VH-VL binders against q0atu2. Designs and how they scored, part 27

Target 1, 119 residues: q0atu2
Amino acid sequence: MLDKKARIRTSREYRNVFEKGKRLSGRFLIIYYVENALDNNRFGFITNKKIGMAVIRNRIKRQLRAIVREYQGQVKNKHDIVLVARAGIGKSSFEGMEKDYIAIMKKAGLFARNANKID

## First folded at step 13 (VH-VL)

Design yg11
Fold by OpenDDE, look of step 15:
Structure yg11 (fold): chain C 119 residues (1-119), chain A 119 residues (1-119), chain B 110 residues (1-110)
Amino acid sequence: as target 1 above (119 residues)
Amino acid sequence: EVQLVESGGGLVQPGGSLRLSCAASGFTVSDNYMNWVRQAPGKGLEWVSIIYRRGSTEYADWAKGRFTISRDNSKNTLYLQMNSLRAEDTAVYYCAREGGESWYYFDYWGQGTLVTVSS
Amino acid sequence: AYDMTQSPSTLSASVGDRVTITCQASQSIDSWLAWYQQKPGKAPKLLIHDASSLESGVPSRFKGSGSGTEFTLTISSLQPDDFATYYCQQWDDYSGEAYTFGGGTKVEIK
């Protein structure tokens, strides 16, 4: 699990990201990202009912947390980043989500262009 | 130099099976997202399947249960096993690598191999 | 399903002409759109990715533009080598297809 300080937790923090951040959509994810005044990144996760039942939403959230944790050290620092799961993600494999995350983060300039780590 | 060379196409009876191969050089198949795309004579392009770097696979709905994408890392070769072939499966089959920025685009293609399903 | 409507299906033009091909997506795909060129008996060739990024070695007369649901490929001055069929391509998130191609546009000599 992500460190507590690496999580977006409050409605105010989420609102700030949505209102001031940039938005980029991928195949399975939408990311909202904005620079913060901290020395670390914070991540938020949104899985709404359009994805499916609670069991599915919880699974997706766990998988996204795992992906973010795995690549956390490769993300440019001082950002608040919210991952919003798109409707089709429920049918995606873990690798599909991972690929989409990397692709979006690269496109957003938050991830090194040559990043290709796959564990 | 990156190169993809498909083989295994030919004439097959309806209900028959065929396995296509795609020999890659200049890069490692298992380190890339590899796809099969087909094109019926005089028609457009249609995605068939993808194999991810850790081996997960996806298929077009029409391909599920009949087509299987796989690879042999020792041979750096991609495969497409086609079963229960139908006349509408007649097409040139291309293997294609995802590349460029952010993936999701096919930067290298083989020359294609023709599969003709006919009684 | 994510439909990709490509127009026109056929386009007759002369060398030196400005040519425009359009792709319309049924849903927003941001900038995840690629353009390919295909000549008879050959595999498709990637021209542009991410809607407007030109692949290495592709002449600057090719230009991709658009975002969301509307995309265009423009050839500023058609050359003899440009007579071919062009396809747009996107990802698909829910239709049961990972990728969708436009129907193609055949650019032929007038």
Scores: ipSAE 0.892, ipTM 0.945, lowest interface PAE 0.5, mean pLDDT 94
Fold by ESMFold2, look of step 15:
Structure yg11 (fold): chain C 119 residues (1-119), chain A 119 residues (1-119), chain B 110 residues (1-110)
Amino acid sequence: as target 1 above (119 residues)
Amino acid sequence: EVQLVESGGGLVQPGGSLRLSCAASGFTVSDNYMNWVRQAPGKGLEWVSIIYRRGSTEYADWAKGRFTISRDNSKNTLYLQMNSLRAEDTAVYYCAREGGESWYYFDYWGQGTLVTVSS
Amino acid sequence: AYDMTQSPSTLSASVGDRVTITCQASQSIDSWLAWYQQKPGKAPKLLIHDASSLESGVPSRFKGSGSGTEFTLTISSLQPDDFATYYCQQWDDYSGEAYTFGGGTKVEIK
């Protein structure tokens, strides 16, 4: 699980990322990200009903949280990052999601220099 | 120096089976995303299958149920088991690596092995 | 289905010519596009990844550009070593294939 302070929790926090942030779409995920004024990163997760039934959406959220937790130490600090699951994510495996997360985070420049664990 | 060497191609009758091998050197197969890509004579390139670093797999829809990608980490070798072969499977089959800094792209390719399916 | 349309299918050119090849995706792929060069009897060689990032050892006369749905590969001054077939490639999540390639552009001696 992510630390409580590493979670985006309020509608205002989410809205700020969507309105002020940059957007990058990968194969299964879209990220929105913006620099924050904190000492740490915060992550949010969104799954849409078009992805599937509630049990499927909850499984995807759990898997995405696990992926983010594994790589959070390599993420540059002071960012709010929202992961939005694309409709096609229901066909992905855990490793497909993991690969896509790493790929889009690298392309966004959100991994710190000397991030040798992610390659 | 990174090298990929395919073998196991040849002539086979429709409905037959064939196993392709890809011997890798200069890198560890299980640390990378490994793919098979094929090219029919005089035609373009077509993705076949991927094996992820943790062992999950993904296939082109036309290959599902007939082809199986696998690897032997102790031999640093990738495989493609091809069953129920059809004339349209005639192609040069390439083993390809997805590079770490160039994910979703194939930075190293073998020279290919020809599979001919004819009665 | 993320259809890739690559054009032209064949072009004839002389050494020194400026050559432009286009690739069009049916839906936005941001900048997730690669270009490959393939010579007869050889495997493809990655030239450009992420639409515009040149692979190590690739001559600077090759330039990739574009984002969204339209992409170009430009060779600013064609050399004898550049007569080959060129392919674009993207990821795909709707066609039943993880990756799709353009149909190719054969660059021939005029």
Scores: ipSAE 0.741, ipTM 0.888, lowest interface PAE 0.9, mean pLDDT 89

Design yg15
Fold by OpenDDE, look of step 15:
Structure yg15 (fold): chain C 119 residues (1-119), chain A 119 residues (1-119), chain B 110 residues (1-110)
Amino acid sequence: as target 1 above (119 residues)
Amino acid sequence: EVQLVESGGGLVQPGGSLRLSCAASGFTVSDNYMNWVRQAPGKGLEWVSIIYRRGSTEYADWAKGRFTISRDNSKNTLYLQMNSLRAEDTAVYYCAREGSSEWYYFDYWGQGTLVTVSS
Amino acid sequence: AYDMTQSPSTLSASVGDRVTITCQASQSIDSWLAWYQQKPGKAPKLLIHDASSLESGVPSRFKGSGSGTEFTLTISSLQPDDFATYYCQQWDDYSGEAYTFGGGTKVEIK
């Protein structure tokens, strides 16, 4: 589980990311990202009803948190990043989500230069 | 030098089975996202299946239940098991590796192997 | 389904001509588009990925552009070696296909 300080928690924080951040879409994810004035990164997760039932949405959110947690040490500091799950993610494998996350983050240039956990 | 060499194609009766092989060299199959793509004679390209680095698989809807993608790490070889073959499965079958940058594209292809399903 | 409409299906041109091939996606794919060249009896060859990134060894006369739903492959000055069939390709998230190819464009000599 991500630490509280590593989470986007308030509507205002989410709104800030959506309004001021950049947007990139992948196969299963959309990321919104913006620099923050903190010493740490914060992550937010959005799983809409179009993904499926609550049990599916909760599973997806849990899986995305796991992926983010695994790679968070590789992400450039001082960013707020919101992951929005796309409709098709409900049928995706964990590896599929992970692959998409990495691909999008690479495209966004959000991985640290010295990242050694990135495939 | 990266190289992919397909084999196993041939003439088969409708309802028959066939296993294609793709021998890779210059890279490790299990460290890459590997795909099968087919092309019917005189037609376009059609994605068949993918195997992820940790072994998860995906299939085109039309391929599910009849096709199985797998690999033998010790042989650095990719496989496509095809069952219940139909005339419309007649095609050149290519193995293709996804690019190592952001993926979602194929940077290396084999020469292909022809599968002809005919009575 | 994430349809990819490629046009034209066939294009007749002469050496030295400027050639333009287009691919239209049914929904935005940002820059997740690749272009391939295929010659008869050969496997496809990657030309461009990420909509505009030229693959190593590909001549600079090939240019990919576009984003979202509209993409273009341009050959600034067609060479004899460029007569081939070209395909665009994208990912797919909901159609039951992981990847979708355009229908192809055959560039033939006029």
Scores: ipSAE 0.891, ipTM 0.944, lowest interface PAE 0.5, mean pLDDT 94
Fold by ESMFold2, look of step 14:
Structure yg15 (fold): chain C 119 residues (1-119), chain A 119 residues (1-119), chain B 110 residues (1-110)
Amino acid sequence: as target 1 above (119 residues)
Amino acid sequence: EVQLVESGGGLVQPGGSLRLSCAASGFTVSDNYMNWVRQAPGKGLEWVSIIYRRGSTEYADWAKGRFTISRDNSKNTLYLQMNSLRAEDTAVYYCAREGSSEWYYFDYWGQGTLVTVSS
Amino acid sequence: AYDMTQSPSTLSASVGDRVTITCQASQSIDSWLAWYQQKPGKAPKLLIHDASSLESGVPSRFKGSGSGTEFTLTISSLQPDDFATYYCQQWDDYSGEAYTFGGGTKVEIK
């Protein structure tokens, strides 16, 4: 699981990303991202009620946190990144979500240079 | 050189079964997202199924429960098991690879194998 | 599944003509769109990915454009080798199918 310093926690922090950040959409995810003034990355996760009931939304959040944790060492530092789950994500497998995350993060230019090929 | 060679097509009666093979060379099937796509004679392209790198699968709704995608990594070969075949399953079946760095697009296709379902 | 709306279904043209084919997605797919060329008896060939990125070895007369819901494939000066059927393709996020293709555009010689 991500530790407290790697989490976006407050309404002000979330609003900053939505208002000042860039947006990129994939098959199952939308990301919003902006440079921060820290030495680390922070991640936020949003599931809305269109995805399903709380049990489903909590499962999706858990899976997305696991994906982010697996790849966090390859993400360029100093970014606040909010992952917004799209309505269709409940039909995806874990690998479908993982594929989409990698694809959109690469397209956003958020993976570090000279890392071995990510995909 | 990347090559995909389908085999196992032929004539089968309605309600019958058939297993298609796709032998790959020049790349490793388990490192890639592999798909089946079909084309009825004189018609357009229709996606059938995907197998993800770690083995998760997705199917078109009309294929679920009748078709099974699988692979044998020791033989570098993709399979499609087709059961309960119907006349409308008559098509050329292609295996296709998603690009190794540009997912969601099919960069290599086999030449296809014809399945004819007829009484 | 949401079909892509591709038009026209058939197009007659002469060598040297500018040809334009369109695809419409029912919801935004940003730029996640591919174009394929298929000749009779052959497998499809990827021409363009990500709406406008030409595949290696594809002639520069092919141009893809668009984002969101409306996409075009343009051939600036049609060559004899370009008489074929063209398909667009997207991922699908609402229908249970992972990918959907347009209905195809057959480009025929006048």
Scores: ipSAE 0.794, ipTM 0.902, lowest interface PAE 0.7, mean pLDDT 90
Fold by ESMFold2, fold request of step 16:
Structure yg15 (fold): chain C 119 residues (1-119), chain A 119 residues (1-119), chain B 110 residues (1-110)
Amino acid sequence: as target 1 above (119 residues)
Amino acid sequence: EVQLVESGGGLVQPGGSLRLSCAASGFTVSDNYMNWVRQAPGKGLEWVSIIYRRGSTEYADWAKGRFTISRDNSKNTLYLQMNSLRAEDTAVYYCAREGSSEWYYFDYWGQGTLVTVSS
Amino acid sequence: AYDMTQSPSTLSASVGDRVTITCQASQSIDSWLAWYQQKPGKAPKLLIHDASSLESGVPSRFKGSGSGTEFTLTISSLQPDDFATYYCQQWDDYSGEAYTFGGGTKVEIK
């Protein structure tokens, strides 16, 4: 999974992203992102209770973490990034989430490499 | 040069079946998000189905259970199997590629193949 | 449910006129909007993606603008080649379709 250092952990860290960061919406995801003072990226994940039962929300979080892990090497460094799942994400396949993540990260200018190519 | 060529349209009675083909050249079908979109005569555009790069699929609600999108990667060809056809399925069917630079938009379309469902 | 309202349905104009087509989403779609041109008997052609980004080879008289829920396509000086039907398009997460199109605007040149 993601390294312990690659996680947003505290309320203060989350608040900083929401208050100081930029916001971009996709089909299934919203991202908030801001530069940090570290040498690495950090990721946070939020699923609203309205999305479904805890089992469903945990499945979505695991899927999103897997997607982020797959593409983390292509993300420009020094960013705190929070992924917020939209209500409609429960209808998405894993590939629908993956496509949306790549699309919104590219539109945000957060990729340093060609993330669209499957390798 | 990107090119998409649909075939397999024709006249069929209600309840019948047809398989549409879309031969692609200038790019690899399995590296892209491929869609079918239809247009009834004199009417607007209506999305039908998508196949994702790794093979997951989505369908319009009215198409679920009757239509199947698939591909043959060795032939670089996209398919739409249409069963239990109805008069309202009469349309020109287009295959369309989502753009490599920005997904969620259709940057190349075939010229379409006409399906007529009539007694 | 996401719906796209496109207006007008039909527009008659003279060569040289400035024309404006409007597309309205029921929920904010940020700038995730495309415009297509379709001539009779032909496939749609992508003109604009991301609300305002012109595709390569599209004449500069075409301009897209807007964000959120209201978007416009403007042709600054209508040419005979612009006789066509225009469609807007978005992604959708509720209607039972991944994508939805506006109803179309038929531009008729007198």
Scores: ipSAE 0.790, ipTM 0.902, lowest interface PAE 0.8, mean pLDDT 90
Fold by OpenDDE, fold request of step 16:
Structure yg15 (fold): chain C 119 residues (1-119), chain A 119 residues (1-119), chain B 110 residues (1-110)
Amino acid sequence: as target 1 above (119 residues)
Amino acid sequence: EVQLVESGGGLVQPGGSLRLSCAASGFTVSDNYMNWVRQAPGKGLEWVSIIYRRGSTEYADWAKGRFTISRDNSKNTLYLQMNSLRAEDTAVYYCAREGSSEWYYFDYWGQGTLVTVSS
Amino acid sequence: AYDMTQSPSTLSASVGDRVTITCQASQSIDSWLAWYQQKPGKAPKLLIHDASSLESGVPSRFKGSGSGTEFTLTISSLQPDDFATYYCQQWDDYSGEAYTFGGGTKVEIK
């Protein structure tokens, strides 16, 4: 899992991202992102019941966390980012989710200029 | 410099099989998201299948179980195996590459190969 | 599957005319929309991606605009080379459908 410091954990923290952040939709994901006053990025994950049963939602969440961990070192600093899984993600491959994450993050301009493995 | 050349189309009876090829040059097939898109005579464009960079695949619902997308990295060639062909599968079949850096659109297309399914 | 309504299906215009083609998505896709031009017997040609980003070599008279669910392709002054069929395209999150194309718009000579 992500380090505790790298996780959005409280309702207040989530609310702040939703109210003050920007929103961008991809094929399988919606991201909300806003600058924070910390020295690190924080990530939140939301999987709704429309995705499927709890076992499926948990699987998707684990997969998304894995993707975020893989690329977190390449994300611009000082951001709170919430990933909301869309309905179709339950039937997508891991690679499909990864592609979408990269695509959205690139479009949002959240990757560092010298980020690797994003093209 | 980038080029896609489809081949393998022709006349086939209903229930028959056919394998299409797409020879790529100027880029590496396995490093890109490759797709098949078809167009029935006088009709619009219809997505068929995609193969991801690490080999994951997706198919249109009507194509599942009958069509198989694959590639030969040594030949830098994309394939579409079509089985149990139907009259409604009659179309020009295009191979198309997604953008190299930005995705979810097709920047290069082959000239297409005609598949005619008729008794 | 996402529904995509492209309009009009056909339009007649003259050289020099301003032409507008619309693509409407059933759900918001932000700027994930591309436009293609296709001439008879030829493969589609990418004109615009990301709703408004013009491909290299495409004349500046082509303009893509819009976001969310409403998108427009505008040809400011139609040229003889522009008579063709145009398609919009988006991603699709429906299982078994990765991409959806509009129904197409045939731009023909008046």
Scores: ipSAE 0.916, ipTM 0.953, lowest interface PAE 0.5, mean pLDDT 95
Fold by ESMFold2, fold request of step 16:
Structure yg15 (fold): chain C 119 residues (1-119), chain A 119 residues (1-119), chain B 110 residues (1-110)
Amino acid sequence: as target 1 above (119 residues)
Amino acid sequence: EVQLVESGGGLVQPGGSLRLSCAASGFTVSDNYMNWVRQAPGKGLEWVSIIYRRGSTEYADWAKGRFTISRDNSKNTLYLQMNSLRAEDTAVYYCAREGSSEWYYFDYWGQGTLVTVSS
Amino acid sequence: AYDMTQSPSTLSASVGDRVTITCQASQSIDSWLAWYQQKPGKAPKLLIHDASSLESGVPSRFKGSGSGTEFTLTISSLQPDDFATYYCQQWDDYSGEAYTFGGGTKVEIK
């Protein structure tokens, strides 16, 4: 649901975000983020086996992609952003994930100033 | 001016039921994350339940199956239906709003309503 | 599930004293920590969010600090209005306990 331009695709790209980026943890998510040299944002998603079975991990990844797509127009450009799902996310509702995403993106200063469509 | 007014507390026998109300003014309940928090006499604060903007809910493990959070948007009122009450449910029950600027913190509380479970 | 250890449980102090209350989270919560003041028979009042951000109308003698697992609330010169019980609060990544409060610190007149 994100186009190829908006995706972090390679191990090197992910490693750059983890090594050079800032980190902010919320209730269900951790974000790592760093300014990139592009005109657009890129997003990456990490869910690991500790969260649960593959069907649960796939549901979470799909839900996170939907949340990011809904709010991507409000995100300041030129950032690579990796969302890492925390172990507790498997018990969260969609609204719990959405709330946490908005909260941590606001706290990171990644939403455009005075953007609509968030609390 | 934001106000939260709880009502519906009182004396009830073990095994009984009670519905608490929280009338809100100065803001719209369904635009906010609303919580119930309780405090047993002489004890600390204990989270009970949350209702999300679109109606998803979470409950403390000890409350699941016995307590139900809900709201009536036409009355701008939050509810807590409490069933199968026990002596250990004796507490002051507060409704609380998560802050409009920063979530995960309770910026407004009602004054509370006392529930006493005793024979 | 996260635990929150608050110390001390009770603190006796005089007007003018500097008072320090601590909360210790069992896991890192970055700066997602609130402090509340509660007077007898009243609801809690939010003093500080995000570890150190004072709420509007809260006197500047209240200061929050810390991050990760260690947090403090300091009252630089205790006033009569400050005798109350103080609670810290965090989120929990366990959905069966979304928010966890510290056990409270009662600040009493000596």
Scores: ipSAE 0.803, ipTM 0.911, lowest interface PAE 0.7, mean pLDDT 90

